# Designs tried in a protein design chat: VHH binders against Hexosaminidase D (HEXD). Part 8

Target 1, 346 residues: Hexosaminidase D (HEXD), of Bos taurus (Bovine) (a6qnr0)
Amino acid sequence: MRLVHLDLKGAPPKVCYLSEIFPLFRALGANGILIEYEDMFPYEGHLRLLRAKHAYSPSEIKEILHLATLNELEVIPLVQTFGHMEFVLKHEALAHLREVARFPNTLNPHKEESLALVTAMIDQVMELHPGARWFHVGCDEVYYLGEGETSRQWLQQEPNSKAKLCLSHMEAVASHMRARYPTTTPLMWDDMLRDIPEDQLSGSRVPQLVEPVLWDYGADLDLHGKALLVEKYRKSGFSWLWAASAFKGATGVNQSLTPIEHHLRNHLQWLQVAGSVPADTLRGIILTGWQRYDHFSVLCELLPVGIPSLAVCLQALLHGDFAENVKARVENFLGISSLEEMSFRR

## First folded at step 16 (VHH)

Design H_35S (from H0 with N35S)
Fold by OpenDDE, look of step 17:
Structure H_35S (fold): chain B 346 residues (1-346), chain A 122 residues (1-122)
Amino acid sequence: as target 1 above (346 residues)
Amino acid sequence: QVQLVESGGGLVQPGGSLRLSCAASGFTFDDYAMSWVRQPPGKGLEWVSGISYSGGSTTYADSVEGRFTIIRDNDKKMVYLQMTSLKTEDTAVYYCARMKYAWGDEYVFDHEGQGTQVTVSS
């Protein structure tokens, strides 16, 4: 699978624009979309405070999903449930659920209300995504985990550890999903798992509950290191894994133009990683297109600006290389005479 | 030049065992995952088993899980497929294949050997 990540933070695309680009996504070789909603989801009830004033309506969400279906793009919703909780925890009414009071990034994993909050968020999103085979629950960059007062006290007790704390929350979220939505598999970003020993991973239920997404946006991947990480996760009990590359929003917090060459290299290297692990290991790759680094950050390059990069990256993945014939195809898709003219060099 | 040469095929009775070998040359062997694929008579190519570049991870088709074992020796640039409890349906030409990449059910191999015939019959 090749999924295009739509980050709706800060600059959500209009539905009409999505109707235009979804066919292009499909034509370029995508067969799915990862939608990171954040405050653009029309949360209701007690969660209404989470949505932006210009959040999509339920009807708009339905329309987006319909358009995706028409273009044979499988939709995976993403809801942050641990890190990157700014759009949730910035609210005074929910500030008590912060791991660290001064930082809205990280959810306090000790509070039952925290779990209730994120599971309620998941439930509302799933209500509009009843057929979703996968659901991404985030869990990346949980920066302040273990630094809260409760966590500090908890960590002083044997055999407690930050890893255990992390896995406990992940397990709780994933278990909720597995119980309520047995046909939906939760996905998680893998960064918080990378340094956790194999035995500790395998000792938890997380490998049986989730599929990790190994993300790396660099133009010089440690190929063997990445492959070893894949093996570690497999040995830990994860059945399927995902890769995540980037086609935009990964080369500067306020980047205005997309360095296509950087992203192309990133994707080609992921192909190499995919060639170094056995079949039936990597389920697919998510081409991330970050709109901004976090809820409070400035915008990266906009989606339209990133389309040429996306085209290059998707076609590289589809064909397994970026030879001259592939380049020509991309140029044809984009209606340009030369891709070099569109290349931004940092 | 990339070369893959399979050997070890033959005629065996149901329940029997065979060990296939694949000798690789002409490329950096430990940069690639390797696979065994097979083509039964009158059927298309089907993936059988794969092994990571390091040999630390292996996967199997459901049809052979528990019966076949894939192993590699990076020093010798060899891939092996130990087949046990062979069934008539395992009859096929078996190929050693170098993986280009794989995503889910999408398997792309950029090189295959000439194949070795495995026949399971009473």
Scores: ipSAE 0.890, ipTM 0.954, lowest interface PAE 0.4, mean pLDDT 96
Fold by ESMFold2, look of step 17:
Structure H_35S (fold): chain B 346 residues (1-346), chain A 122 residues (1-122)
Amino acid sequence: as target 1 above (346 residues)
Amino acid sequence: QVQLVESGGGLVQPGGSLRLSCAASGFTFDDYAMSWVRQPPGKGLEWVSGISYSGGSTTYADSVEGRFTIIRDNDKKMVYLQMTSLKTEDTAVYYCARMKYAWGDEYVFDHEGQGTQVTVSS
């Protein structure tokens, strides 16, 4: 699979724009969409406070899913359940669920109410995604884990460790998904797993419950290091893994490469990693398009600005290289894509 | 310049064993995952097994899991397929292939050998 990540944080695209761009994604070689909602999902009931003013309506979500179906793009929803929970934990009514009382980044994994909250969020999203084969539960960049008062006391007790704490919450969320939605497989970002020893991973239930998403957005990957990490996850019991690249965002001020050159190299590097692991290891690659890195950040470039980079990256993945014939095809698409982007204006 | 040469095929009875070999040259062997792919009579190619660049991870098609073992020797630049409990359905030409990438069931190999025939019959 080749999935385009739609990061809705801060500025969701108009549904009419998606009606124009989804056919382009498919034509460029994508066969799926990872939708990261954050507060743009129309939460209701006791979760209504999570809902942004400009969130999609339920009917808009249904239209987006219909458009994805029409273009044979599989949809994977993403809901954060551990780190990146600022849009939830900023609210005073929920601030008691913070890992560290002063910081709204991370959910306190010790509280039964924490699990109840994120499972309720998952359940509302799944009501609109009933046929989802995968559901991404986030779990990246769990800042300050282990530093809260409850965590510090818990860590004083043998055999408790930060890794065990992390794995226990991941297992709890994934177990809920598997029990309630047995045909849906949880995905998780892999960064919190990378440094956990193989024997501790294999001793947990996480490898039987989730497929990890290995992400690295650099122009120069440690190719052997990535391949060894894949081997470690496989030996730990994970049956399928995913790669994640970036087609926009995720770069600093880099004067050595244009953004498109940077992202193209990132994708070519992931192709080399893919060539060092056997078949039936990588389920797919997610081309991430970060719009906002966290709830309090300013916006990165919006999706229309990223379309040329996406075209380059998807075509490189589809053909396995970026030779002159592939470059010429992308230049032709950019002409068509540019005209479609201009017609989007309100 | 990339060269993959398979050997070790032959005629065996059902339940028998056979070991295929693949000699690699003309590329940095230790950088690539390697696979065995087979073509049964009158059918298309089907992937059989793969092994990571280091040998630290292996994968198998459901039809051969538990019966076949893929092994590599990076010092000798060799890939092997140890086949046991052979069935008539395993009759095929077996090819050694170099992985370019695979995403799910989309397998892409950029180089393939000439193949070696395995025939399983009584």
Scores: ipSAE 0.775, ipTM 0.917, lowest interface PAE 0.8, mean pLDDT 90

Design H_3Q (from H0 with M99Q)
Fold by OpenDDE, look of step 17:
Structure H_3Q (fold): chain B 346 residues (1-346), chain A 122 residues (1-122)
Amino acid sequence: as target 1 above (346 residues)
Amino acid sequence: QVQLVESGGGLVQPGGSLRLSCAASGFTFDDYAMNWVRQPPGKGLEWVSGISYSGGSTTYADSVEGRFTIIRDNDKKMVYLQMTSLKTEDTAVYYCARQKYAWGDEYVFDHEGQGTQVTVSS
């Protein structure tokens, strides 16, 4: 699977624009979309406060999903449930659920209300995504985990650890999903898992509950390191893994142009990783297209600016290389005479 | 030039065992995951087993899980398939295949050997 990540933070695309680009995504070789909603989801009831003023309506969501279906793009919704909780925890009414009072990034995992909050968010999103085979629960960059007062006290007790704390919350969220939506598999970013020992991972239920997404956007991947990480996760009990690359929004917080060469290298290296781990291990790759680094950050390059990079990356993945014939195909798709003219190099 | 040469096939009775070998040359062997695939008579190619570049991770098709074991020797540039409890349905030409990449059920192999015949019959 090749999924295009739509980050709706800060600059959500209009539905009409999506109708234009979805066919292009499909033509370029994508067969899915990861939609990161954040405040753009039309949360209701007690969660209404999470909505941006210009959040999509339920009808718009339905239309987006319909368009995706028409273009044979499987939709995976993403809801942050641990890190990157700014759009949730910035609200005064929910500030008490912060791991650290001064930082809205990290959810307090000790509070029952925290779990209730994120599961309610998941439920509302799932209500509009009834056929979703996967659901991404985020859990990346939980920066302040263990630094809250409750966590500090908790961590003083044996055999408690930050890893246990992390896994406990992940397990709780994933367990909720598995129980309520047995045909939906939770996805989770892997960064918080990377340093957790194999025995601790395998000792938890997380490997049986989720499929981790190994993300790295660099142009110089440690190929063997990645392969070993894949192996570690498999040994820990994860059945399927995902990769995540980047086609934009990964080379500077305020980047205005997309360094295509950087992203191409990233994807080619992920192909190499996929060539070094055994078949039936990596389920697919998510081409991330970040719009901004967090809820409060400035915008990086806009989606239209990133389209050439996306084309290059998708076609590279589709064909397994970026030879001259592939380059020519991309140029044809984009209606340009030379891809080099579109490349930004720092 | 990339070369893969399979050997070890033959005729065996149901319940028997065979060990296939694949000799690799012409490329950096330990950079690639290796696979066994097979083509039963009158059927298409089917994936059987894969092994990581290091040999530390293996995967198997459901049909052979628990019966087949894939291993590799990077020093010798060899990949093996130990087959046990063979069934008639295991009859096929078996190929050693170099993995270019794999996503889900999308396997792309850029090189395969000539194959070795495995026949399971009473």
Scores: ipSAE 0.916, ipTM 0.965, lowest interface PAE 0.4, mean pLDDT 96
Fold by ESMFold2, look of step 16:
Structure H_3Q (fold): chain B 346 residues (1-346), chain A 122 residues (1-122)
Amino acid sequence: as target 1 above (346 residues)
Amino acid sequence: QVQLVESGGGLVQPGGSLRLSCAASGFTFDDYAMNWVRQPPGKGLEWVSGISYSGGSTTYADSVEGRFTIIRDNDKKMVYLQMTSLKTEDTAVYYCARQKYAWGDEYVFDHEGQGTQVTVSS
């Protein structure tokens, strides 16, 4: 699979714009989208405070999903359940659920109310995504985990560790998903898992519950290091893995220009990783398109600015290279005279 | 010039064993995952097994798991397929293939050999 990450943070595209670009995504070689809602989801009831003023309505969500179906794009929703929860934990009513009282980014994993909150969020999103085969629960960049008062006391007790704390919350969220939605597989970003020893990973239930998404947005990947990481995860019990690249963003929190050459190289490097690991290991690749780094940042690149980079990256993945004939194909597809005009004007 | 040369095929009775070999040359062998694919009589190609660049990880099609073992020797630039408990359904031309990449069930191989015939019959 080739999925386009649709980051809605801070500026949801109009549905009519999506009706125009979903056919383009499919034509370029995508067969799915990863939708990251944040506060643009129409949360209701006791979760209504999470909803941004300009969030999509339920009918707009249904229309977006219909458009995805019409264009043969499988949809994977993404809801943060651990880190990156500022849009939740900024609210005074929920501030008691912070891992560290001063920082609103990370959910306190010790409280029953914490799990109840994120499972309620998942349940509302799943009501509008029936039949989803995968659901991404985030769990990336869980800053300050272990530094809250409850965590510090808990960590003093044998055999407790930060790794055990992280895996315990991941397991709790994933277990809820598998129990309530048995045909839906949770995805998690892999960064919090990378340094956990193989024996601790295999000793937990997490490998039997989730598929990790290995992300790296650099132009120079450690190719054999990535292959070894894939091997470690498979030995730990994970049956399928995903790769994640970037077609826009991830070059800085205030980035307003997409450097096509950087992103193309990132994708070609992931192709080399994919050529080094066995077949039936990587389920697919997610082309990430970050719009806002965190809840309190200003907007970076909007999606329309990133379309030329996306086209280059998808076509490189589809054809396995980026030679002059593929470059000319992309230029013709986009109706432009030179991709060099997109990356540099002389 | 990439070359892959398969050998070791032949006629084998059901339940028998056979080892296929693949000699590789003309590229940096230990940068690539390697695969066995087969073409049964009158049918298209089907993937059989894959092995990582280092040999540290292997994968198998459901139809052969537990019966076939893929092995590589990076010093000799060789890939092997150890076949046991052979069935009539395993009759095919077997090809050694270099992996360009694979996503899910999309397998992309950029080079294959001429193949070696395996026939399993009473």
Scores: ipSAE 0.717, ipTM 0.894, lowest interface PAE 1.0, mean pLDDT 90

## First folded at step 17 (VHH)

Design S_53W (from H_35S with Y53W)
Fold by OpenDDE, fold request of step 19:
Structure S_53W (fold): chain B 346 residues (1-346), chain A 122 residues (1-122)
Amino acid sequence: as target 1 above (346 residues)
Amino acid sequence: QVQLVESGGGLVQPGGSLRLSCAASGFTFDDYAMSWVRQPPGKGLEWVSGISWSGGSTTYADSVEGRFTIIRDNDKKMVYLQMTSLKTEDTAVYYCARMKYAWGDEYVFDHEGQGTQVTVSS
């Protein structure tokens, strides 16, 4: 699977624009999209406060999903449930659910209300995504975990650890999903898992509940290191893994131009990783296109600006390389005479 | 030039065992996952088993899980397939294949050997 990540933070695309680009995604080789909603989802009831002023309506969401279906793009929704909770925890009414009072980044994992909140968010999103085979629950960059007052006290007790704390929340979220939506598999970013020993991972229920997404947006991947990480996760009990690359929004917080060569290299290296692990290990790759680094950050490259990079990356993945014939295909897709004119350096 | 040479095939009775070998040359062996694939008579190519570059991770098709074992020796640039409890349906030409990449059920190999015939018959 090749999924295009749509980050709806900051500058969400209009539905009409999505109708135009979804066919292109499919033509370029994508067969899915990861939609990160954040405050753009039309949450209801007690969660209405999470909405951006210009959040999509339910009808717009339905239309987007319909368009995706028409273009044979499987949709995976993403809701943050641990880290990157700014759009949730910035609200005074929910500030008491912060891991650290002064930071809206991380959810307090000790509070039942925290779990109830994120599960309610998941439920509302799932209501508009019937039949979703996967659901991404985020859980990346859980900053300051263990630094909250409750966490500090908790961590003083043996055998408690930050890893256990992290895994416990992940397990709770995933368990909720598995129970409520047995045909939906939760996805989770892997960064918080990377340094957790194999025995601790395998000792938790997380490997049986979640498919981790190994993300790295660099242009100089440690190929063997990545493969070994894959092996570690497999040994820990994870059945399927995902990769995540980047086609935009990963080379500077306020970057306006997309360094296509960087992203191409990133994708080619992920292909190499995929060629170094056995079959039936990596389920797919998510091409991330970040709009901004977090809720409060400035915008990265806009989606239209990132389309050439996306084309290059998707076609490279599809064909397994970026030979001259592939380059020519991309140029044809984009209706341009030369990629070099778009600051493409090989 | 990339070369993969399979050996070890033959005729065996149901319930029997065979060990296939594949000798690799012409490329950096430990950069690639290796796979065994097979083509039964009148059927298409079927993935059988894979092993990571390091040998630390292996996967198997459901049809062979528990019966076949894939191993590799990076020093010798060899990959092996130990087959046990062979069944008539295991009859096929078996190929050693170098993995280009795999996503889900999308398996792409960029090189395969000439194959070795395995016949399971009473």
Scores: ipSAE 0.906, ipTM 0.962, lowest interface PAE 0.4, mean pLDDT 95
Fold by ESMFold2, look of step 17:
Structure S_53W (fold): chain B 346 residues (1-346), chain A 122 residues (1-122)
Amino acid sequence: as target 1 above (346 residues)
Amino acid sequence: QVQLVESGGGLVQPGGSLRLSCAASGFTFDDYAMSWVRQPPGKGLEWVSGISWSGGSTTYADSVEGRFTIIRDNDKKMVYLQMTSLKTEDTAVYYCARMKYAWGDEYVFDHEGQGTQVTVSS
């Protein structure tokens, strides 16, 4: 699978714009979309406070999903359940659920109400995504985990550790998913798992419950290090893994490369990692377009500017290289002359 | 120039064992996963097994799991397929292949050898 990450944070694109670009995604080689709603999902009931002023309506979500189906794009929804919870924990009614009272980014994993909150969020999103084969529950960049008052007390008890704390919340969320939606597999970003020893991963239930998404957006990957990480996860009991690259909004820009050259290099590096692991290991690759600027990132402005990069990256993945014939294919898809080559030389 | 040379095929009775070898040259062998694929009579290619660059991870098709073992020796630039409990359905030409990438059930190999025949019959 090749999925385009559709990050809706900031300002959701009009549904009519999506009707124009979904056919392009498919033509370029994508066969799925990872949709990250954040507060653009039409939460209701006791979760209505999570809903942004300009969130999509339920009817608009259904239309987006219909458009994805028409274009043979499988949809994976993403809901954050651990870190990146500011849109939830900024609200006074929910601030007691913060891991650290001063910082609204991380959910307190010790409270029954915390699990109830994120499972209610998942359940509302799943109402509009029936039959989803995968559901991404985030769990990335869980900053300040272990620094809250309850966590500090808990960590002083043998044999408790920050890794055990992290795995226990991941297990709780994933277990809800598997119990309620047995045909849906949870995905999680892998950054909080990378430094957990193999024996502790294998001793937990997490490998039997989730498929991790290994992300790295750099122009230069540690190829053998990534391959060893893949091996560690497989030995730990994870049956399938995913890769994640960036076509836009990546961290760690190489100063010697243009943005398109940076993203192309990132994808070629992931292809080299993919060639170092056996078949039936990587389920797919997610091309991310994270918007890191709160309130200043407008998806419509960003996405049209990012289309040439997305086209380059998708075509490189589809053909396994970016040689002259692939460059010509991209130019043809976009109606662009050979000026693209000059951009790569600078 | 990438070269993959298979050997070790032959005639064997059902229930028997056989070990295939593949000698690799012309590329940085330690950077690539390697696979065995086979072509049964009258059928297309089917993937059999794969092994990571280091040998630390192996995968198998359901039809051969528990009976076949893939092994590599990076010092000798060799990959092997140890086959046991052979069935008549295992009759095929077996190819050693270099992984380009695989996403789910989309397997892409960029080089293969000439193949070695395995025949399982009385």
Scores: ipSAE 0.807, ipTM 0.931, lowest interface PAE 0.7, mean pLDDT 88
Fold by OpenDDE, look of step 18:
Structure S_53W (fold): chain B 346 residues (1-346), chain A 122 residues (1-122)
Amino acid sequence: as target 1 above (346 residues)
Amino acid sequence: QVQLVESGGGLVQPGGSLRLSCAASGFTFDDYAMSWVRQPPGKGLEWVSGISWSGGSTTYADSVEGRFTIIRDNDKKMVYLQMTSLKTEDTAVYYCARMKYAWGDEYVFDHEGQGTQVTVSS
């Protein structure tokens, strides 16, 4: 699986533009899309307040999904359920659900209403994504976990720990999904899991409930370190794992041009990681294309600016290298004479 | 000059055991996952088992799970396949393969040995 991440934060593409680029995605070797909706999803009822002013309509979502189907791109929706909750928790009506009152990033895991909120979000998204085989529940960069008043009190009691607190919420969200949508597997970013000991991971239900997505966007990956992390997760009970690379939005909060070479190296190194672990371990790779670092951040590269990078990265993954013939293919796909001229140099 | 040389194949009765060996040379052995694949008579190549670069993780095809064990020795640059409870359907040419990458059921190998014949017959 090669999934292109569409981050809809801040600068969502028009449906007509998606209709143009989806064929390109497929032609370049993608077979799926990860759609991070945030406030661009047309939430209804009590969740209507989560909408951006220009959120997609239900009909637009249906059209996007239809276009994806026409181009043989499997769609995985992403809804944040723990960290990166700014678009949710910024609202005064929901501010009481913050882990730390002053920070809208992290959801309070102790409140039943918190779980109810994110599960309601998941349910509404799933309603428009029938038959989704995977659903990404986020859970990355839960910055302030354990720092809230309730968490501090809770953590004073043995044998409580921040890891337990984290796993507890993850398990609750995943369990809800598994119960309600038994044919849908939740995906989860892995960063909050990385430092949790194997025995604690295996002692939780999370490995049986979710497939973690190992993300790293650097141009100098610790290949053996990544492989060992894969092994750790496998030993902890995770059946399938994902990788996540980046083709844009990972080299600066306000980056305007895409350093293609950086992202190419990132992907080639992930290929090396994929060559160092046995088959039936990594299910696929998500090529992340972040639009902004968080809800309140400025924009990174726009999607059109990142397309050359995406082409390079997808073709590298598809062919397993970026030899001259692959480079030529990319140039042909893009209708350019020289890829080097398109590359941002740092 | 990557080389993979398989050995250990032969004729065995159903229920018997056999241990295959693969000697690797010409590359940094512990940078790569290694696999065993096999080609039954008249059939295509099928993946059998894989082992991570460190040997810390292993995977198996459903057809051989519980019967086959893949092991590697990075110091000796060897990979082994211990086969037990062999069945007639295990009859195939077995190849040692270096993993290029794997995503899901997409397996890509960049090098394979000459293969060793395994025949399971009464």
Scores: ipSAE 0.899, ipTM 0.957, lowest interface PAE 0.4, mean pLDDT 96
Fold by ESMFold2, last read:
Structure S_53W (fold): chain B 346 residues (1-346), chain A 122 residues (1-122)
Amino acid sequence: as target 1 above (346 residues)
Amino acid sequence: QVQLVESGGGLVQPGGSLRLSCAASGFTFDDYAMSWVRQPPGKGLEWVSGISWSGGSTTYADSVEGRFTIIRDNDKKMVYLQMTSLKTEDTAVYYCARMKYAWGDEYVFDHEGQGTQVTVSS
């Protein structure tokens, strides 16, 4: 699979704009979409406070999903359940569920109400995504885990550790999903798993419950290091893995490459990683298009500005390289004579 | 110039064993995953097995798992397929292939050898 990540944080596109670009995604070689809702989902009932003023309506979500189906784009929803919970935990009524009382980033993994909350969020999203083959539950960048009052006390007990705490919450969320939605496989970002030893991963239930998404947005990947990480996850019991690249955002501040050059290089590097692991290992690659890195950050480039980069990156993935004939196809598709005209210049 | 040369095929009775070899040259061998792909008589190509750049991870088609073992030797630039408990349906031309990438069930190889015939019959 080749999925385009639609980051809705802070600036959800109009449905009519999506009706125009979904055919473009398919024509460029995508066959799926990862939709990251945050507060743009029309939560109802006791979760209505999570809903942004300009969130999509239920009918707009149904229309978006219909448009995806018409364009042969499989949809995977993404709902955060551990880190990146500011849009939830900023609310006073829910602030008692923070891992650290001062910081709204991370859900307290010890409270039954925490699991009930994220389960309710998942259930409302799944009502609009019935039969989804995958559901991404986030779990990236779980800042300050282990530093809350309950966590400090819990960690004093043998054999408790921060890794066990992390895996325990991941297992609880994934187990609930698999029990309620047995045909749906949870996805998780892999960053909190990367440094957990193989024996601790294999000793948990997580490898049998989820597929991890290995992300790195750099122009220069540690290719053998990534390949070794893939091997570690496989030995730990994960049956399938995903890669994640970036077509927009995440380029850093002091860069010698234009944004398009950076992103193209990131994708070519992931192709090299893919060529170093055997078939039946990588399920697909997710091309991330970050619009806002976290709830309180300023916006990155809006989606329309990223379309030339997306075209370059998708075509490079589709053809396995970015030779002159592929470059010419992208230039013709975009109606331009040189891709350099549309990139950051030094 | 990438070259892959298969050898070790032949006639074998059902239940027998055979070891295929593939000699690689013209590229940085230990940067790539390698695969075996086969073409049974009158059928298209089917993937058999793959092995990671280091040899640390292997994958197998359901039809051969438990019977075939893929091995590589990066010092000698060789990949092998150890075949045991052979069946008549394993009869095919076997090709050594270099992985370009695979996403799910989309497998792309950028180089293949000439193939070696394996015939399983009594």
Scores: ipSAE 0.800, ipTM 0.929, lowest interface PAE 0.8, mean pLDDT 90

